# VHH binders against GTPase activating protein homolog 4 (mgp4), part 17

Target 1, 192 residues: GTPase activating protein homolog 4 (mgp4), of Dictyostelium discoideum (Social amoeba) (q54qf4r322to513)
Amino acid sequence: IPIEEIMFKQKSKFPNLDIPYILVLLVNLIKKLDNGMGMKTEGIFRIPGHTSEVNALKKLINEQGEYQFPPDLYSIHPIASLLKLWLREMPQPLIPNYVYDKSLECQSIEEFIVFFKFLPASNQKIITYLAGFLNELVQPDNVVTSKMNLDNVAMVFAPSFLRCDSQDMILANVDREKTLVKLIIEGYLKLS
Below, E stands for the ipSAE of ESMFold2; O stands for the ipSAE of OpenDDE; V2 stands for 0.75 times the mean of E and O plus 0.25 times the DockQ between their complexes.

## First folded at step 8 (VHH; framework vhh_8cml_1)

Design s1 (from r4 with L50F S52T; at its last look DockQ between E and O 0.88; V2 from the best seeds 0.00; counts 0 for: pae E 2.6 > 2)
Fold by OpenDDE, look of step 8:
Structure s1 (fold): chain B 192 residues (1-192), chain A 122 residues (1-122)
Amino acid sequence: as target 1 above (192 residues)
Amino acid sequence: EVQLVESGGGLVQPGGSLRLSCAASGFTFSDYAMGWFRQAPGQEREFVAFITWSGGSTDYSDSAKGRFTISRDNAKNTVYLQMNSLKPEDTGVYFCAASRDYYTEGDFYDYWGQGTQVTVSS
């Protein structure tokens, strides 16, 4: 589902929310679960939720139109998996393909911002929000228990930000994509 | 060049077992989650199983659960699929795939093998 369609549909329930509600919901669940210790979960975003649980959650989101997630009924990993899956299933990557090559050439967040500001508004907002969440995730007080440092998180989330449209270049660009995502996560405050 | 080469397929009787192997080369194997997919004639390719980077976590399709086991040996750059209690409906071409993340959706995998034929028939 295109971001614009998602935003249009949620206006009736969330008129002042400028990013997809599902993203906010999933992030907040992660933060609140386990008595606020969700981001400290060992292997978060590397340990998958069961396919059946992830699919059940996905179905609930897509078909019921209501986002009701009782915290006590869900564990961290299915929610985390669903977040990544949601990002991956968007028709276009957060960083659109038309700026893919330019993005990978960036050596600093400042260079990235040059064309970041010309991305669709929804893309900018989602990227900034997600990057902020991931920045919080990779703080030392979380990493000490989760073991998900900046490198690990950047590797796992690179496909959520970028999509290489050249089969021949996928492998060559893996490290460059990771590097870019690291810059975005670390420098998210400069995006707004 | 990235290569995924499947092997171990063949003809087996219902209730029989097969062990598929997929040898990977041309990329850092441990940086990728690995998956098995299958495609029966005239049908769409479907998810069978995936295994995470270190092999710490796995998941399966409903059809595969309890019968199939995915594993990997990162030292050998190989992923395996042990298939027990095979049924005729398991017949198809089995594909190995690699992705930087774990998915049940084949479209999200970066690299694919050529596939190996599995036929379950009496």
Scores: ipSAE 0.418, ipTM 0.758, lowest interface PAE 1.6, mean pLDDT 92
Fold by ESMFold2, look of step 8:
Structure s1 (fold): chain B 192 residues (1-192), chain A 122 residues (1-122)
Amino acid sequence: as target 1 above (192 residues)
Amino acid sequence: EVQLVESGGGLVQPGGSLRLSCAASGFTFSDYAMGWFRQAPGQEREFVAFITWSGGSTDYSDSAKGRFTISRDNAKNTVYLQMNSLKPEDTGVYFCAASRDYYTEGDFYDYWGQGTQVTVSS
């Protein structure tokens, strides 16, 4: 589903929420679980949730509406896997394909902001929200136990932010995509 | 140029075993998650197994669980699928695939091998 359709459908239930509720739900679950220590989980976003658990979570969203999960099925790794997967499954990536090449030319957050301000408003708000969450995730007091530093997090989240649609360029762009995601995470305060 | 080359397929009797290999080149192998998929004649390609970058985590389809083992040797740039207790329904072309994250959805994998035939029949 396009972001715009998601935001239209959720407006009556969440009139003050300017990003898809599923993102807020999954991020809040990560922060809440393990007595508030979910972001300190070793290998978070790198270690997969079991496929059966990820699929069960997806099914619960579809059956109960995308806005609620039963608490009995929550653990960190399936939730983290589902967050990445949900972003990956969107019809268009967060950084739309029409600006893909230009985005990879950025060498600073200031260069990114120049065209970021012209992205659809929903994309801007989602990118800002995720960048803030990921910035918090990579703070030293989390990384000491999670072992997921900025470089690691940018690497595993790059497919959730961008999609290369040129087979010949996928390998050449791996490090550029990671570098862009690092810029976004480090500079998230400047996105607002 | 990225290449994935499967080998080790063949004809085997029901209950038998095969070990598939997939040799990778043209990319930093340890930066990629690897998957095995299979496609029987007239059927859609289906997920069999994936393995994370370091080999620290694996998962399997329901049909493969308990019978198949995915492994990798990053020093040899090779991913393996040990297939035991083979059944006629395991017959098909087996593909290895590579992506920067783990997926059960084949459409999310960036690179594919040409496949190796596995036939389980008397």
Scores: ipSAE 0.485, ipTM 0.783, lowest interface PAE 2.6, mean pLDDT 87
ESMFold2 (binder alone), look of step 8: mean pLDDT 83; pTM 0.830

Design s2 (from r4 with L50F; at its last look DockQ between E and O 0.85; V2 from the best seeds 0.00; counts 0 for: pae E 4.5 > 2)
Fold by ESMFold2, look of step 8:
Structure s2 (fold): chain B 192 residues (1-192), chain A 122 residues (1-122)
Amino acid sequence: as target 1 above (192 residues)
Amino acid sequence: EVQLVESGGGLVQPGGSLRLSCAASGFTFSDYAMGWFRQAPGQEREFVAFISWSGGSTDYSDSAKGRFTISRDNAKNTVYLQMNSLKPEDTGVYFCAASRDYYTEGDFYDYWGQGTQVTVSS
């Protein structure tokens, strides 16, 4: 569903949140699980959670409105998989289609900001929130154990940030999409 | 040009086995997750299996689990689906697909083969 509809529906339960609660929940679980070591999990965001577990989490959240899970669903890989999938399933990507081509021309975070500040407020807040989380994720203290450096993380998250609508450009744009996501992660402090 | 070419389909009796292959070219195969999907006549395409780009992680639909095995050989740019204990409901066109991440939703895959027919009947 659209971000605006999500924010409307969650207002009564979470009146103080400026972004979808599911994002905050999943990020906080990643940070808290495994005795606070979730961000150091080897292959986080690259190793898939089992599809049955990811689907069970989706069902609890989307169909039953439940944010407390059975104990065996509190594990890193299904949670990480759901975070990426939730973003991918939005009707429009975080970086909307109308700025897709322009965004790929950016060589710096400052060039990205030129149009970023005119995006819907929810998109701006979600992008800033995720960029901050991903910047923390790729810090050396985490990467030494997780093996997920900036390049790896940008590659697996590009489909969660951007969507190429042209079949003949998908391959040509893969590295450019990754480069843009790296710029956003590295420059996240400039977004706020 | 990106190409995915499936082979190994055919007619088989219930309980039999087939091994499907999908040869890939035109992209860096080891950077892509691969999936197998199938479509019976008049039905929606459905997920069968996926495999991570290294081959270290796999998953399956409920109907495939325990009977099918997905694998890949990155040196040969090929993904495989070993199908055992085949049933008539496995009949359909089997497609391989490539994406930068692993999905059960086919609409999220970037590249598709033309498919290979698998028919399971007595």
Scores: ipSAE 0.291, ipTM 0.670, lowest interface PAE 4.5, mean pLDDT 86
Fold by OpenDDE, look of step 8:
Structure s2 (fold): chain B 192 residues (1-192), chain A 122 residues (1-122)
Amino acid sequence: as target 1 above (192 residues)
Amino acid sequence: EVQLVESGGGLVQPGGSLRLSCAASGFTFSDYAMGWFRQAPGQEREFVAFISWSGGSTDYSDSAKGRFTISRDNAKNTVYLQMNSLKPEDTGVYFCAASRDYYTEGDFYDYWGQGTQVTVSS
């Protein structure tokens, strides 16, 4: 489902929300789960949720149209998995393919912002929101227990930001994608 | 060049067992989650199992759960699929796949093997 369609549908319930509600919901659940210790979960975003649980959550979102997440019924991993899955299932990556090559050439967040500012407004908002969340995630107080440092998080989330169109270039671009995502996470405050 | 090479497939009787192997090369194996998929004739490719980068976490399709076990040896750049209590409906080409993340959706995997044939028949 295109971002614009998602945003259009949610206006009736969330008229002032400028990013997809599902994103906010999942992020907030992660933050609140386990008595507020969710972001400290070992291997968060790298330990998978079970397929059945992730699919159940996905089905609930897609079929019921209502985001009713009972926190007591789900562990953090299915929710985390669903967040990444949602990002990757979007018709277009957060960083659109038409700026993929140029984005990978960036050596600083300032260089990236040149392209970032030309992205669709929804993309900008989502990227900024997500980057902010990931920045919080990789803070030392979380990493000490989660073991998910900036490098790990960037590796795991690179596919959520970017999609390489060339099968032959996937491997060659892995480190460049990771580097870019690291810049985005660290420099998210400069995006807005 | 990235390569995933499956082996261990073959013909077995119902109730039998097979152990598939997938040898990976050309990339940092430990950075990737590994998955097994299968495709029966005339059907879409479907998820079977995946394992996290460290091997600490696994997941299975409903059909595979309780019968199949995915494991990996990062020192050998190899992922395995132990298949027990095989059924005729398990027949198909089994593919090894690699992803920087963990997904049950095949479209999100970066690299694929050529596949190995598994046939379960009496």
Scores: ipSAE 0.237, ipTM 0.635, lowest interface PAE 2.6, mean pLDDT 90
ESMFold2 (binder alone), look of step 8: mean pLDDT 84; pTM 0.847

Design s3 (from r4 with S52T; at its last look DockQ between E and O 0.87; V2 from the best seeds 0.00; counts 0 for: pae E 5.1 > 2)
Fold by OpenDDE, look of step 8:
Structure s3 (fold): chain B 192 residues (1-192), chain A 122 residues (1-122)
Amino acid sequence: as target 1 above (192 residues)
Amino acid sequence: EVQLVESGGGLVQPGGSLRLSCAASGFTFSDYAMGWFRQAPGQEREFVALITWSGGSTDYSDSAKGRFTISRDNAKNTVYLQMNSLKPEDTGVYFCAASRDYYTEGDFYDYWGQGTQVTVSS
């Protein structure tokens, strides 16, 4: 589902929300789970939720009506998996393919901002929001227990930000994609 | 060049067992989650199992759960699928796939093998 359609549908329930509600919901669930210790979960975003649980959550989200997640019914891993899945299933990557090559050439967040500011507004908002969440995730007080440092998080989330449209270049661009995502996570405050 | 080469397929009786192997080359194996998918004739390719980078976590389709076991040996750049209690409905071409992240969605995997035929028939 295109981002614009998602935003249009949620406008009746969340008129002042400028990013997809599902993203906010999942991030907040992660933060609130385990008595607020969700982001400290060992292996968060590296340990998969079971397919059945992820599918159940996905179905619940896709069902039109009440946006009520039962947080007590799910562990953090299915929720984390669903967040990545949602990002991956968008019709277009957060960083659109038409700026893919240029993005990978960036050596600083300042260079990235040059074309970031010309992305669709929804893309900018989602990228900034997600990057902020990931920045919080990789803080030392979380990493000490989660073991998910900036490098690990960037590696895991690179496919959520970027999609290489050249099969021949996928492998060659892996490290460059990771590097870019690291810049975005570290420099997310400069995006707003 | 990235290569995934499946082996171990064959013909087995219902209730029998097979062990599939997938040898990977051309990329850093430990940086990728690995998955097994299968495709029966006239059917869409479907998820069977996945294993994370270090092998610490696995996931299975409902059909595979309890019968199949995915494992990996990063020193050998190989992922395995132990299939027990095989059923005729398990018949199909089994594919090995690699991804920088773990997915049940085949479209998100970066690399694929050519597949190995598994036939379960009396």
Scores: ipSAE 0.530, ipTM 0.800, lowest interface PAE 1.5, mean pLDDT 92
Fold by ESMFold2, look of step 8:
Structure s3 (fold): chain B 192 residues (1-192), chain A 122 residues (1-122)
Amino acid sequence: as target 1 above (192 residues)
Amino acid sequence: EVQLVESGGGLVQPGGSLRLSCAASGFTFSDYAMGWFRQAPGQEREFVALITWSGGSTDYSDSAKGRFTISRDNAKNTVYLQMNSLKPEDTGVYFCAASRDYYTEGDFYDYWGQGTQVTVSS
């Protein structure tokens, strides 16, 4: 499901939304669930949701076309798992393959912005939105309970932002990918 | 060079047990989630079990739940699959796989072992 196709299909129902509605839905559910304490969930984004629940949620989204879910139907871990999975399943990664090598050479958010501003608008908006959410997620008030600090979050989200197309380089680039995601999360205000 | 080497497969009668092992080398084992997958003849590879980096969380396919147990020993760079109450439907080649995140989709795993044959037959 390319970003362009998602944005085209959702335009009639959500004409003022400039990112895929499913991202907004899942992020808002995470923030709302558990009496507003969803981001404090221990092991969020690290503990897997049960496979059957993740697949059921994915099927409902793909088949119904309507993304309204009752909050009492599901829990945090399947929703967190689906958010990462949805990003991983996109035909192209958020940081497109043609800037992959250049992005890994960045040592600051300012260096990243040099090419970020020339990415498709949808990519820019999604990256900025996710970076803001992840920045909030790693605030001390959440981390004290969730045990998911910036380093942890960057590690598990790196596959959601980047894809190494060279099998020989995957291992060599692990720490570089994590470092880039940390830069993006910490510097998200400068992206917009 | 990343290497995953499975062992412990074999022939077993229905109701029997096997313990599979997967020895890992060439990467920081504790930074990777591990999975077991299986492939029956003429079928696509299917998810069996996954375990997170520290071993603190696991998940299973519906067919494995209650019968199989995945575990890991990060000091020995090894992941295990204890298989109990085996059925003929469990027959296939079992692969261990490694990824930086947990997935049930095999295409998202970065590294794979060569597989070990498990045959459940009378």
Scores: ipSAE 0.263, ipTM 0.656, lowest interface PAE 5.1, mean pLDDT 86
ESMFold2 (binder alone), look of step 8: mean pLDDT 83; pTM 0.827

Design s4 (from r4 with F108W; at its last look DockQ between E and O 0.79; V2 from the best seeds 0.00; counts 0 for: pae E 7.2 > 2)
Fold by OpenDDE, look of step 8:
Structure s4 (fold): chain B 192 residues (1-192), chain A 122 residues (1-122)
Amino acid sequence: as target 1 above (192 residues)
Amino acid sequence: EVQLVESGGGLVQPGGSLRLSCAASGFTFSDYAMGWFRQAPGQEREFVALISWSGGSTDYSDSAKGRFTISRDNAKNTVYLQMNSLKPEDTGVYFCAASRDYYTEGDWYDYWGQGTQVTVSS
């Protein structure tokens, strides 16, 4: 589902929300789960939720129209997995393919911002929001227990930001994608 | 060049067992989650099992759960699929795949093997 369609549908319930509600919901659940210790969960976003649980959650979201998550019924891993799944199921990557090559050439967040500002507004908002969340995730207070440092998180989330459309270049671009995502996470405050 | 080479397939009786192997090369194996998929004739390719980067977490399709076990040896750049209690409906080409993420829904794996044939028949 295109981002624009998602945003259009949610306007009736969330007229002042400028990013997809599902993203906010999932992030907030992660933050609140386990008595606020969700982001400290060991291996968060690296330990997969069971496919059946993730799919059940996905189905619940799609069918009920109302995002009624029963947080007590699910561990953090299915929710975390669902977040990444949602990002990957978007028809376009957060960083559109038409700027993929340019993005990988960036050596600083300032260079990235040059064309970031020309991305669709929804892309900008989602990237900034997600980057902010990930920045919080990789803070020392969380990493000490989660073991998910910036490098690890960037590796895990690179496919959520970018999609290499060349099979021949996938491997060659792995480190460059990770580097870019690290810049985005660290420099998210400069995106807005 | 990235290569995934499956082996261990063959013909087996219902109730029998097979152990598939997938040897990976050309990339940093430990940076990728590994998965097994299968495709029966005339059917779409379907998820069977996945294993996380470190091997600490696994997941299975409903059909595979309780019967199949995925494992990996990062020192050998190899992922395995132990298949027990095989059924005729398990027949198909089994593919090894690598992804920087661990999702199995769709075509989100970066690299694929050529596949190995598994036939379960009496």
Scores: ipSAE 0.438, ipTM 0.774, lowest interface PAE 1.2, mean pLDDT 91
Fold by ESMFold2, look of step 8:
Structure s4 (fold): chain B 192 residues (1-192), chain A 122 residues (1-122)
Amino acid sequence: as target 1 above (192 residues)
Amino acid sequence: EVQLVESGGGLVQPGGSLRLSCAASGFTFSDYAMGWFRQAPGQEREFVALISWSGGSTDYSDSAKGRFTISRDNAKNTVYLQMNSLKPEDTGVYFCAASRDYYTEGDWYDYWGQGTQVTVSS
């Protein structure tokens, strides 16, 4: 469903939450699991969760209005995979398709901020939230163990931010998409 | 130009084996996860197997587990599917696909081959 419908439906239970609850749930699970060491997991966001576990989590979320952490779920990788997949499967990507080309023209965080302020408010809030989380994820204290530096994270998260509709442009735009996501992560404090 | 070219298909008896290959060109192969999908006549394309860019992680559909093995050789820009204990229900066109991330949904793969026919029949 569209972001706007998600935010409308969740208002009664989460009136002060400006982003979809599922994102907060998945990020908090990543941070809390493994005795608070979830962001240090080697290959986090790069190593896939087992397909059956990701599909089971996805099905549970689609069938319920609220998701609670099941007692038998102890693995970071399915949760990390689902976070990326949930963003990828939205009807419109975080950076909407109709502004895809314009977004790739940004060469600095300052240029992105000008464009960013014209995105829908929900998109702005989700991007700001994710950028903060991803900036924390790529801090040296985490990277020394996770082996997931800024370039790695930007590469695997680009499909969660952007969606190229032109098959013949996908290859040409891979590095541009990664560069944009790096700008967002590095400049996240300027988004707020 | 990006190309994925499958080979190794053919006719095989039930219980037999085939090894599929997919040669890739036109992109940085080692930066992409690779998947195999298949499509039987009159059916939707279905996920078979995937492998991470380094080859360190793999996953399989329920029907492929224990019988099929995906592997890759980044020096040769090639991904493989070893199919053992083949059954008639494995019949179909097998496609390799490339993506920057891990998916079982075909719509999220960036590049596709033209496919190779596998027929398992007496």
Scores: ipSAE 0.060, ipTM 0.514, lowest interface PAE 7.2, mean pLDDT 84
ESMFold2 (binder alone), look of step 8: mean pLDDT 84; pTM 0.844

Design s5 (from r4 with F108Y; at its last look DockQ between E and O 0.74; V2 from the best seeds 0.00; counts 0 for: pae E 3.1 > 2)
Fold by OpenDDE, look of step 8:
Structure s5 (fold): chain B 192 residues (1-192), chain A 122 residues (1-122)
Amino acid sequence: as target 1 above (192 residues)
Amino acid sequence: EVQLVESGGGLVQPGGSLRLSCAASGFTFSDYAMGWFRQAPGQEREFVALISWSGGSTDYSDSAKGRFTISRDNAKNTVYLQMNSLKPEDTGVYFCAASRDYYTEGDYYDYWGQGTQVTVSS
């Protein structure tokens, strides 16, 4: 589902929300779970939720009347998995393919901002929001227990930001994608 | 060059067992989740099993659950699929795949093997 369609549909319920509600919901659930210790979960975003649980959550979202997640019924991993899956299932990556090559050439957040500001507004908002969440995730007080440092998080989230359209270039671009995502996570405050 | 090479396939009787191996090279194996997929003739490729980067977490399709076991040895850059209680409907080409993330959707995997044939027949 295109981002614009998602935003259009949620406007009646969330007129002042400028990013997809599902993203906010999932992030907030992660933060609230385990008595607020969700972001400290070991291997968060690297440990998969079970397919059945992820699918159940996905179905609940798709069969939308109201977003009523039962947080007590799910562990952190299915929710985390669903967040990444949602990002992956978007028709276009957060960083559109037409700027993929340019993005990978960036050596600083300032260079990235040059074309970031020309991305669709929804893309900018989602990237900034997600990057902010990930920045919080990689803080030392979380990493000490989660073991998900900036490098690990950038690695597992690179596919959520970027999509290499050349099979031959996937391997060559892995480190460059990771580097870019690290810049975005660290420099997310400069995006707004 | 990235390579995933499957082995261990073959012909087996219903109720029999096979152990598939996938040897990986050309990338940092321990950074990737690994998955097994299969494709029967005339059918779409389907998810079978996945294992996290450390091997600490696994997931299976409904069909595979209870019968198949995915494991990995990061020191050997190898992922395995132990298949027990095989059924004729398990027949197909089995593919090993690698992803920087974990998905049941094959489209999201970065690298693929050429596959190994598994035939379950009486």
Scores: ipSAE 0.498, ipTM 0.786, lowest interface PAE 1.3, mean pLDDT 91
Fold by ESMFold2, look of step 8:
Structure s5 (fold): chain B 192 residues (1-192), chain A 122 residues (1-122)
Amino acid sequence: as target 1 above (192 residues)
Amino acid sequence: EVQLVESGGGLVQPGGSLRLSCAASGFTFSDYAMGWFRQAPGQEREFVALISWSGGSTDYSDSAKGRFTISRDNAKNTVYLQMNSLKPEDTGVYFCAASRDYYTEGDYYDYWGQGTQVTVSS
């Protein structure tokens, strides 16, 4: 589902949101579940949710427009898995293919911003929102229990931010993609 | 150079068993989820089984549940598919695939083997 179509369809219910409501919903659930300890869940974003539960959540949202779920579907791992999957399933990656190579050459957040500010507004807002959330996720207070440090989080989120079009370059670019995502997370305050 | 090499395919009678292996090289195997997919003649490639990085989580297609078991040995960089109670409908080319995340959608996988033929015929 294209971002533009999502934003058009949600306008009547959420006229003041400038990013897809599903992202806000999933991030807020992660923060609030388990008595507010969702971001401290061991292996969050690394341990996959059950595929059947992830698919059930996705169908409720996409086919029925339902944002209130049966109680058993409010669980950290399926919700975390859905967040990554939803981003992966977008028709275009958050960092569009036409800036992919330039993005991997960045050695600082300032270099990334050079082209970031010319991306579609929705891409900018989503990247900024996610970077802020991921920055909070990797704070020491959470990592001591979750065991998911900046390096771990950047590794599992790279496919949600970027897509390599060249099959023979995937291996060469794995560490570069991870490094770019780390820069974005660490420098998120400069994106706004 | 990334390489995924499947083996263990062949001709088997209905109700029989086969064990597929996929040897991986050229990347950090323990950082990847591994999947098995198959393609029957005239059909699109379909998901069969998936195993997480450590092997702690697995998922199966409806047709594979209860009959197939995916496993991995990270020390040997190898993923396996034990196939029991085989049916003619299981005939096809079986592919090993690797992804940095846990997907059932084949389009999201980074690396693919050349495949091994499984034929279930009587």
Scores: ipSAE 0.416, ipTM 0.715, lowest interface PAE 3.1, mean pLDDT 87
ESMFold2 (binder alone), look of step 8: mean pLDDT 85; pTM 0.851

